# VHH binders against Malonyl-S-ACP:biotin-protein carboxyltransferase MADC (madC): the designs that were tried, part 14

Target 1, 317 residues: Malonyl-S-ACP:biotin-protein carboxyltransferase MADC (madC), of Malonomonas rubra (o06926)
Amino acid sequence: AKWTELQDKSFLEATARERAVGIVDEGTFTEFCGPFDKIYSPHLPLMGEAIEYDDGLVAGVGKIGKKPIFVISQEGRFIGGSIGEVSGAKMVKTIQLASDLYEEMVSEKPDLPEEMRPAVVISFETGGVRLHEANAGLLAHAEVMDQIQNCRGRVPIISLIGSRVGCFGGMGFVAAATDVIIMSQFGRLGLTGPEVIEQEMGKDEFDASDRALVYRTTGGKHKYIIGDCNYLAADSIRSFRETTTAVLQKPMEEIETFRRIGSMEKIKEQIELVKLSVSLKPKDSMDVWAHAGNENPESLINMTLDEFLAQAKRLKA

## First folded at step 1 (VHH)

Design s27 (framework vhh_surovatamig_d1)
Fold by ESMFold2-Fast, scan of step 1:
Structure s27 (fold): chain B 317 residues (1-317), chain A 124 residues (1-124)
Amino acid sequence: as target 1 above (317 residues)
Amino acid sequence: EVQLVESGGGLVQPGGSLRLSCAASGFTFSSYWMSWVRQAPGKGLEWVATIKQSGSEKDYVDSVKGRFTISRDNAKKSLYLQMNSLRAEDTAVYYCAKEGYYYGSGSYLPFDYRGQGTLVTVSS
């Protein structure tokens, strides 16, 4: 079957739709506002941009076991996965639908089993706001954050970061606000795109053209060592699906402890990382890896996932 | 549809030279940063070189700096990698890679799209 073949496909190379279909149980994915609905941003034709009927964002619902999974999968092949009016509205509505379903289910059965609790999975592949639609894109980011806040303690939200474009800009803040972040070593996560960082800090501090440096500073291994992602997955749909499944089997109270922000303990961790940055003044992620206790940080770059997880030392702050 | 087609690979002796080419289609080539990445047998993907839209800015992995030169011809929608003083450790499949769109800048990392590759074997 096609679904079985999808399991072995590189998560990095997969399309947004392939990621969505492959993350949930075979045959269970139902897409919302898909290409056949012919919904697209009114701003794009006026600016000479290509029109995509799904506006570069696949959204729908499927299942993992008995658990309803609301999936948002961003498509970097469409204007870098940037968030506009239609794609933003789809993202907001999908999260809202998960929250609404949870409320309905709990209303009917107050002792709702964990395995039946709805969840949201977001596969990020975006630089953030679509500048062609800046006002709508910014509003969408704010509304997504509101929906995430509404879900806290009720509906777990899992971030998957393993795409070519990665997760940058305003969507980096969105990912940080979710309950769990799962990355591959090829996934990229940052609050600012590398070129914007270069422009703000100057080329002598950060050179966006040094792709190896960018991979090390925003990549999954670095994020894992500093505590910015909770789990590392191998570069396959299967590995992301299995990691997501394992996480979602945990009770909501446990899942909430993984969240990067939203608690005093997490705030203290962020403050300690800022203090480390000021005192250590690292020029490369390998400086941070050495500080974490890794004697030969360069060797970590080429390790397999299993080797890395067995040998890498994380910051304890 | 975005398409990148690499060519120019082959068998070459240590110290020799090769010029790799990449023909791009399906996008506005002149609007994107372009890169060369490689994968040696049994190893992971390694970034080799990158070039800005205008060609004014270039960068290389340390092991090839001074030996390889990346260039582009926006009129021909082509990317090139001139490889000189080749070594056995340069043996790899070389891929042409398109950068994605950056938030606020017009260019994204990592690679938005990668071609099928061209094999370079450096051996006596």
Scores: ipSAE 0.000, ipTM 0.136, lowest interface PAE 15.1, mean pLDDT 76

Design s30 (framework vhh_surovatamig_d1)
Fold by ESMFold2-Fast, scan of step 1:
Structure s30 (fold): chain B 317 residues (1-317), chain A 123 residues (1-123)
Amino acid sequence: as target 1 above (317 residues)
Amino acid sequence: EVQLVESGGGLVQPGGSLRLSCAASGFTFSYYAMSWVRQAPGKGLEWVATIKYSGSETDYVDSVKGRFTISRDNAKKSLYLQMNSLRAEDTAVYYCARDYGDYLWPSRYFDLRGQGTLVTVSS
């Protein structure tokens, strides 16, 4: 599809490759290795048609302006976007390449402007590890976290959460460790999937079959109000691209303040959220939104993005 | 084209049986949990049954437990609902639906459904 037409495509409905191609400047995306290359994990052939998309991840490099952007785009069509041996290794290597390029560039030109230094963008679409590759998937999560730590203060890492499957399980921890989280209202973010939340809290407290309730508790509006995502984008590749571009133009010192994990202040925020959960015993995101100072929380559900951003009150900015 | 096509509906007497089928095309069927959803005349949509990508786990609404069986054939890209001991209150348009979540944790909300097939339980 033409890049200009792709810009108006729903981010939620886009493929991993469409998200990768569309987030960077037209014609600049070069894929390192794709599902069509028939790279196999020993475990994946057991999944039948999964052979067509054997790693479940698009990785490459492109540009936004003069800035090299290393892109990791997870694919929900490939067994729900779960992480295995091949896809996990590809994520680790892609982040490592961004770090290596940074060191090379700064070594050659220490005064290189920030707008010319590399960054990483991760489009999440995963429920976590692949069950039949559990040990390899868990190791990959740990290795990704190590690479993210290695990039802090050097290579900004931006999480995009607006895909169909969302970002759950171990990858929720990974997203929290990145510098900035950008969500759409249709994106989903959590440490567990909706069914696991229902099992832990019970149907009286949380009914996973209620689509609206699920979106209110794991969706972008809720995460924005409680401070678990930094920015909201509309559901289009264009909006995610423009928001990402604006974020990456900020000084590294400012970008680092957006992290959910990595400072005593952020740890204190997490403790306060736990205390809020215990004291309020919220049955719905509406209880939390009311506590944040929103007098008619239900009205926020149907607001456009612009209306919501103008009116919503947050627990933490 | 991403599509679900139901078949097998019809008129059946109370206590009778029907088997509904759903043919999937345009997506990797084996990656998704699948569900049956129904809409009785003048009422809203009601979730009936869900089956995981592998076929190993199933779930049902209480009113059909023991009477209905959901199954799938990933090689044929087909979903089935075996309906036994049918009651007048089972009269509805039945829709095949694709679960929006991943295969590890079905979300039990749906981004794709078929045109539906009418089941009428009447004497």
Scores: ipSAE 0.000, ipTM 0.176, lowest interface PAE 14.2, mean pLDDT 76

Design s32 (framework vhh_surovatamig_d1)
Fold by ESMFold2-Fast, scan of step 1:
Structure s32 (fold): chain B 317 residues (1-317), chain A 124 residues (1-124)
Amino acid sequence: as target 1 above (317 residues)
Amino acid sequence: EVQLVESGGGLVQPGGSLRLSCAASGFTFSYYAMSWVRQAPGKGLEWVATIKYSGSETDYVDSVKGRFTISRDNAKKSLYLQMNSLRAEDTAVYYCAKGRYSGSYWLPDAFDIRGQGTLVTVSS
């Protein structure tokens, strides 16, 4: 079947819709058409941009086992995955629907089994705010953050970062605010794009067109070592689905402990990372990898996921 | 493919000076700490000096402190070792190696020696 074939597809090369369909159980994904059906941003024609009815973001609901999964899947092929008015509203509404469903379920059955608890999965693929819709896109980021806050302790939110464009700009902060971050080694997460890093560091220190360096500084291996992502998945829809499924089998209280800022211990770890940046002044992730105790840090760059997970040492508080 | 090509060695009298060079290719030179290591006749490899990828920090084995200066030119993808006040005990083949700076953390020595080296002979 198509779904079983889809499981073996590269997560990096998949479309937003393929990621959404493949992450949930076969045949269960229903895309939201409602108020977003046949809607496109009114600003795009004015700016000379192409018109697309889904505004570069797929949203819907499916299941993993008995658990309702609200899926947001960003599409980097549409204006670099940038967030506009329509796509921002879709993200807000999707998270709100998961929260509303949880409240309805709990009001009916206060001892809701964990296996029935709704969850949100966000596959990020965005360079940030769409400039020709900047005010609307910026406001949408704030509203998404409000919805994430409303879900804390109620609805787990899982970030998947393995797409071609990665997760940059304001959406990097959004991903950091979710409960769990799952990345592939090809995923990228940061507050700035590669071009900004190149400009700040200079081309003889950093070349934005050097894919190996970009993945080394913003990639899943680095984020895993410093604790900025919780899990690494292989570059396949199957691996992301299996990792997501395993995480979602955990009780909500345990999932909350994975959040970047969820505890005093994690706050202390963040303070230590800031101190390390001040003391070490690393311009390459390998300076940090060496500090974590990796004896041959450059060898980690080209390791397979299995080799990396068997050998890599993570930073300790 | 990573390539490191050392040059600048030769015969020099005790108290003399030499400047060694290493030309790097096949990798992004400015992202890696670099080191000089040497091997005296009949002895094992000895680390001599290291320099951070940015050139901002250096470290040396005690026996060469104050006499040797490691430096780099990231634009030219070149590593250098200025050797002053040379002694007979400095006689060795000198190798350029891709390696880690260890200023604020402990690392075991790990060097990838790819070049032919350059021979330095200090003798009267």
Scores: ipSAE 0.000, ipTM 0.100, lowest interface PAE 21.1, mean pLDDT 74

Design s36 (framework vhh_surovatamig_d1)
Fold by ESMFold2-Fast, scan of step 1:
Structure s36 (fold): chain B 317 residues (1-317), chain A 124 residues (1-124)
Amino acid sequence: as target 1 above (317 residues)
Amino acid sequence: EVQLVESGGGLVQPGGSLRLSCAASGFTFSYYAMSWVRQAPGKGLEWVATIKYSGSETDYVDSVKGRFTISRDNAKKSLYLQMNSLRAEDTAVYYCAAGRYGLSWYRPSEYDYRGQGTLVTVSS
């Protein structure tokens, strides 16, 4: 499909490769061809051949304007979207490459304009660690976190959460450690998958098959109101691309203020949210929305993105 | 508007030497890894050599290792290929090339920016 047609495609329904190709400028995405230990090699595959590793994760580089964008796009259709040894290594190497490139560029030209400095974009679609590769998956999470920390104040890392599987488990913590989280209302973010919640609590407490309930508790509108995501995008590649572009135009010092974790200030915000949970005893996300000052929380569910952003009141720490 | 202008090609005898030059304009040359690629008569495009944007790393196709040297001058926005011990098999049109992404050290088989080329004929 033409890039213009791709822009109008649902981000939720898109493939990992479509999200990667569409988030960067037309024609600029180049997928990393193996082997990763020799990204630059005379034995690299022909450009006409698309290389997708057995893990389904797409990694590469493109541009937004003059800015190099290192893209990691997870695919939920591969082993339930879990992180394994190969996919974990690809994520680590991609972030490390962006960090190394930043260091070389700024060392050569300390006055390099910010719009020419690299950034990382991660489109999440995973439940976390693969059980069959638990040790390798856990190591990969730790190594990804290390690379994210190495990027702080240097290379902005933007999380995109709008895929069907969402971002759960250990990868929820990884996303929270990035500089900015952008979600759609159909994106899902949490520490526990909805099916696990249903199994533990039973359907009368939480029904995972109720899509509306699931999206209210783990979805973008709820996460926006409680401060667990910074920006909302509509469910289209165009909207995620435009939101990402706008964020990356901000100064690095401003971008750093958006991080959900990694500072004492953010830890205090988490403590206040826990205190609210204990005192409010909410039965539904709408109880929290009412407490945040939304007088008719049920109406927020059916609002368009623009209507929601104009009217929704956010919980303050 | 990106422009790459090659020069230095010509007819040379086997065992001879030739130096190719490429003048770049319309982009921030110092942020791009630059390559030399060639196309021999009746054959496809073949990558020859690449140099990192900083000049710190170089790589070559096996058949030219030890004979060719790629270099760059970022201040002059110029790329060079010193070709020594030339062989009949080196006969080709040589192109100065840049990938679409300046800050990645990878070598695609296709290039977004490529000059018109300069012919090198090694006659025996």
Scores: ipSAE 0.000, ipTM 0.123, lowest interface PAE 18.4, mean pLDDT 75

Design s49 (framework vhh_surovatamig_d1)
Fold by ESMFold2-Fast, scan of step 1:
Structure s49 (fold): chain B 317 residues (1-317), chain A 121 residues (1-121)
Amino acid sequence: as target 1 above (317 residues)
Amino acid sequence: EVQLVESGGGLVQPGGSLRLSCAASGFTFSSYWMSWVRQAPGKGLEWVATIKQSGSEKDYVDSVKGRFTISRDNAKKSLYLQMNSLRAEDTAVYYCATLPYWSGRYEMDVRGQGTLVTVSS
């Protein structure tokens, strides 16, 4: 009953552990344990290594149907979800374990059914590198990117962005490098935190205290219209779980076509979007939404998710 | 129900010292980074100090470095702020919070009632 109640909980308000437990099938999430604990799995040869818990990142494995799901869930209440030595190592190791499991499975059964292919799900809630551990945090970002590259075409990686802190800094780039980005309208995605944006652009152009402006420029509706996220989910664990499940039912070759970065073609698409921004010179998201063909873009702000998805028009690369 | 109860504030002369305490209940205190934040009269919330779950890492706003010391006792579920060499500009209501230091620009979960510190001759 508790898992069923958890499904209706706001994704935005949920803890990292609640997001991890709720995204996978009931009763299947096993959090990676400390030095004396063991995780049961005959197919995870590197399981059993000690993992420290005190670093604001929940990591573990569960299932969706027959598919093993390696979950990384960042916790914003731990120094803004920033990446340090221990949390970075946990993230790297979790992605590596998914890749290792895939190799083991295909070595035993080369014609691996799609429904059994391992996947990684990352719930982001971070401003980026932890200042107290900056060198280790920067190294961790690089190692995470290496593991993402190692998973290309083998293990799908899905980004979930619906947390209060959002996904900023170097982790915004990491999210863009994953195969699929799912956001809620309340999620925030950017390469720079609101304070740094205010400093760079000045208060006349971008006031970090203007919460509505921040949500309009980094929020899920804007990212959906410009193509920077693939899917929108409602603000509930259930909606994120259902959207993730639907995506993971697709063949790997289809899933990898969704990624924003990872090829020269996708990078060129990003460059074209930047050129459009320079050419159009928008003052806020409304100008971009109008250019996408939305006749009354202001009306989209207050629409329910279902209303928005039914009538919003998106930019094309 | 998550509760944070601050205490230890009061009237103190410039150059004096105070020790603030925060008693936590309703959550796993030892699993959270803890922060002290303050609100001076007529101003917004300002982050003061943050401490890691284990107590091994601490950070401070520049204006209090060398004067304030943050500490915690996980067994007692308590957070502390030792304030030395107090200045008039330290006058504020002090809150303990579960969110990290740069949350001044993000939504901050301030659960306590706060404790007033007045530095005046």
Scores: ipSAE 0.000, ipTM 0.135, lowest interface PAE 17.4, mean pLDDT 75

Design s5 (framework vhh_surovatamig_d1)
Fold by ESMFold2-Fast, scan of step 1:
Structure s5 (fold): chain B 317 residues (1-317), chain A 126 residues (1-126)
Amino acid sequence: as target 1 above (317 residues)
Amino acid sequence: EVQLVESGGGLVQPGGSLRLSCAASGFTFSSYWMSWVRQAPGKGLEWVATIKQSGSEKDYVDSVKGRFTISRDNAKKSLYLQMNSLRAEDTAVYYCATGPSYEDLIKLYSRGMDVRGQGTLVTVSS
């Protein structure tokens, strides 16, 4: 589609490739070619077909201004967005490539301008590990975490969560480890799918078939109030692009402060949320929103992005 | 500025021929492997052909072997793709790109360059 028309497309309805193309500057997205396991070999020709490049994950590089942006965009329409051997390897290599570029740039110019610092953007759309490739998928999660650690303080990693499938399972942990999480109200983030949550809580307290309840507990507004996402974007490629661009204009030192630093801070956050659950015994997200200082939590559900950001009170930033 | 500018695309009948050109500037062209990649309408990106820095090694995707010839002129900083016996399935936007090495990608990006050109459309239709 024309890039300008693509900007107005729903992020939720977009394909993985449309999200990748639209998040970076017009005409700058270059999808990686050939098998990723051979990308380091100067003696191997580039080979492949659309299916080898895709495998449920679009990977490539583009620009925002002068900044190289390495994009990973998961596709929920391909085996539910599950992570397999090929898609896992592409994700790992894409993050590694961004880190390697940063090293080369700093080697050439130690006082690298922030505007030229490489970044990684990951658009999540996955329910978890691909069953037929579970061992390879689990290994990929560990390798991705290693690459994220290697990028800390060097290459900012931004998570975009606004897809139809959402971000669940092991990839929920990966998203939590990135520097910044940007969600739309339609995005969903969690360790388990809505059906598992329903089973754990019981249907009279959480009904997976109730879209409004599901979005209230796993959706962007709730995650924003409890501090599990840093920024909210409207449901359009333009809004995600503009929010990502604004974040990436900040110096690396500032971006790093948005991250949940270390496993201990994440544990402390989980402990505080458990304490809140014990004392408050919330039945849904609105009880938590009330505790955060919102006197009419129900009114927040139907607010526009701008209205919500102006009115909503958060438990944590 | 680093630039890759493709040209030579157009409408051609099945069985016809076209020669694509890519003009490179802003980097040391002779130090990089170069490739042609294409994207058919509604499809993903497909690698077509690659040529080594010196021109001594060339590789092609099976569907174009014997029909397409990749070449380069390092003095003119130009990459070419001679396309013969064109078929409807060759219809695509053709891009000049660096490759196949990971190292080449890093070197170009560190110099502020996109690793792919703007593209040139080839339509094979009667």
Scores: ipSAE 0.013, ipTM 0.377, lowest interface PAE 8.0, mean pLDDT 77

Design s51 (framework vhh_surovatamig_d1)
Fold by ESMFold2-Fast, scan of step 1:
Structure s51 (fold): chain B 317 residues (1-317), chain A 121 residues (1-121)
Amino acid sequence: as target 1 above (317 residues)
Amino acid sequence: EVQLVESGGGLVQPGGSLRLSCAASGFTFSSYWMSWVRQAPGKGLEWVATIKQSGSEKDYVDSVKGRFTISRDNAKKSLYLQMNSLRAEDTAVYYCARYSGLFYPSTFDYRGQGTLVTVSS
């Protein structure tokens, strides 16, 4: 009953735990090393940072139909969702567990139906590395990338980006390396946070609170048009769950076509586009949208999701 | 020299209200995102709320959403936290904090001495 109410909750406003519980089938989510385990980063008390028993990252396993779903859900309300030693290790181990389960299952039953094989879903809400734990956080990013590589062609990894904090810094690289990216129009994806850009460039050149500028460069509609996200979902747990479910029903061969070959080059291109936007004019995204074949790019900003999906033209190359 | 001076703390009954203030000096206040962070007895610092330079954007930790309101007055170089429907769990020393410039505004490079809020019957 509460789960059904959770389905209608804004994905943007939801907590990391609500997103994890709501993305999988009702009653199936089992959390790894949750708040009851009292696990947190050993560095946080020494640096005077907040103590959260889950270290700002919810991880566990549930099901969608018969498919085991390993869920990682970052919590932006805890130190901006930054990745430290404990949260990073938890993220790495969760992906590794999915890969291990896959190997065990297919070794025992090579003909096991695809719908019974594991998958990973990552809900991103982070600015990246926790600088107070920089070496451990950076190492965790690298180890997550290694686990994603290990899963390619075996365990599909789906990125969900619809949180208030968005997906920035090193985790932007991680998201680009996954098989499928699902965003809402309110999601943000990039290599650097808007606040960092504002501090570096100054308020007169780039105002991070100008949501129109930020959303046009890092937001879901822009990422969809340039091909940096595969699907757009409405701002609800239900919409993200239904989109994720539909994607996971596709053959692995089709899911593999959604990967961004040279994703690091594409991310670098996006950060350069953001830098150009802060140096030139707010309408730079409109120029990109026009280049993609949209004859009235400005009208796309105000469209509902359904209107946008019906009318928007994407870059083909 | 950067200085942040909090005031407005005190003893209040559950369900009551308090308004915290922070006076900033030694830097261009209007150029920084500002936050409130708190430390409950025996616990680490917890981010509570953050506000953009212009006041146009605000974020809160889930436990205080709908109860607390962060605001600022750039002309007076002051940050505020209006706390309503206070609970025993809100008992903490509250600190005014300046955004560090590193990723999300929940991180900070300076904080004040704090002001104690005790919610008790």
Scores: ipSAE 0.000, ipTM 0.125, lowest interface PAE 18.2, mean pLDDT 76

Design s54 (framework vhh_surovatamig_d1)
Fold by ESMFold2-Fast, scan of step 1:
Structure s54 (fold): chain B 317 residues (1-317), chain A 128 residues (1-128)
Amino acid sequence: as target 1 above (317 residues)
Amino acid sequence: EVQLVESGGGLVQPGGSLRLSCAASGFTFSYYAMSWVRQAPGKGLEWVATIKYSGSETDYVDSVKGRFTISRDNAKKSLYLQMNSLRAEDTAVYYCAKETYTVRYSFGSLYTETFDYRGQGTLVTVSS
């Protein structure tokens, strides 16, 4: 049936809308219409950019079981998934709506069942701030962070990283601020300090012809080993949906423990990771995997997901 | 400040056709989804059709599928409804509407509220 076809589709190759529709229960996704700051940036015409009214971001609400799921799905095919004024405003408003719904639900029923608690799911596909709107994009990142903080302990926020463009720059830190990060092995995330610093300074840290090296250092297996993602999913909408569903069945208290940043303990973990990179001076991800206790790091590269999860030793267990 | 002005209604015989127009002003027309809604004599408002801001996607109430076509011209800030094979039950005041959504929780259930700004309407009468 069409639903089965959608579920079996590669998450990496899917459109933003396909990811949004497929992550929630069949037939439940309603895309938001209306005035979510749908004003084009006045800077785009001045910089010679085309005016786009679909700012490359799908936002809406659906359900997983009884739980309302507010979905934000970024589209990498639109200016590499970069965050501008309009797309940033849509993200802010969508997260705020989830928070507002939670407050309304608790007002109606103070003993709100966990299974009915609203949640936010963000599928990232972005290189960061849109350079043509740099100041507006940076402000949008700050506003998104404010909304995420407003949701802490109230509305769980799950990050999905499995798209072709991945999640880099300022949006990498936004993802880190969410409660849970789910990646595929083909997803890419720039979250560790040295990698982010090199990217911000414009230095080419990777040989463009060596795609395997890029996937080893920014990919899901590496991020899993160093503790930069919580769960690995296979490259299908089905696998991301099933992993997301399992996570959202957990109590809010447990979900909060998965955050990469947001506590003193997590900050200390990040500092130790930076110290390791300075001390170890790794030439590639396999040196880090060896340091984590993997005796044959090269064997991990071609393992199936199930084999990898059974055998890989993590730096942060 | 939002202004929607409908036109094109009138008396038409069963099986006939009419084309409704809506001229929009006071907002950036090309940014918003638009709808046609109608109210038959002595009945409540009924949603008829919606068109995405880009014009790429349309949706219709079952009773008009295959007979009505919604379209828009973003350059002219205009919304249209082509009505073919008209029936007596299509008799109604037709309103152009700018649509938005909000999500509510009440009495143990999640629901979506739709808010429409409507114009003055244009009357369509299908009879001899």
Scores: ipSAE 0.006, ipTM 0.277, lowest interface PAE 11.0, mean pLDDT 75

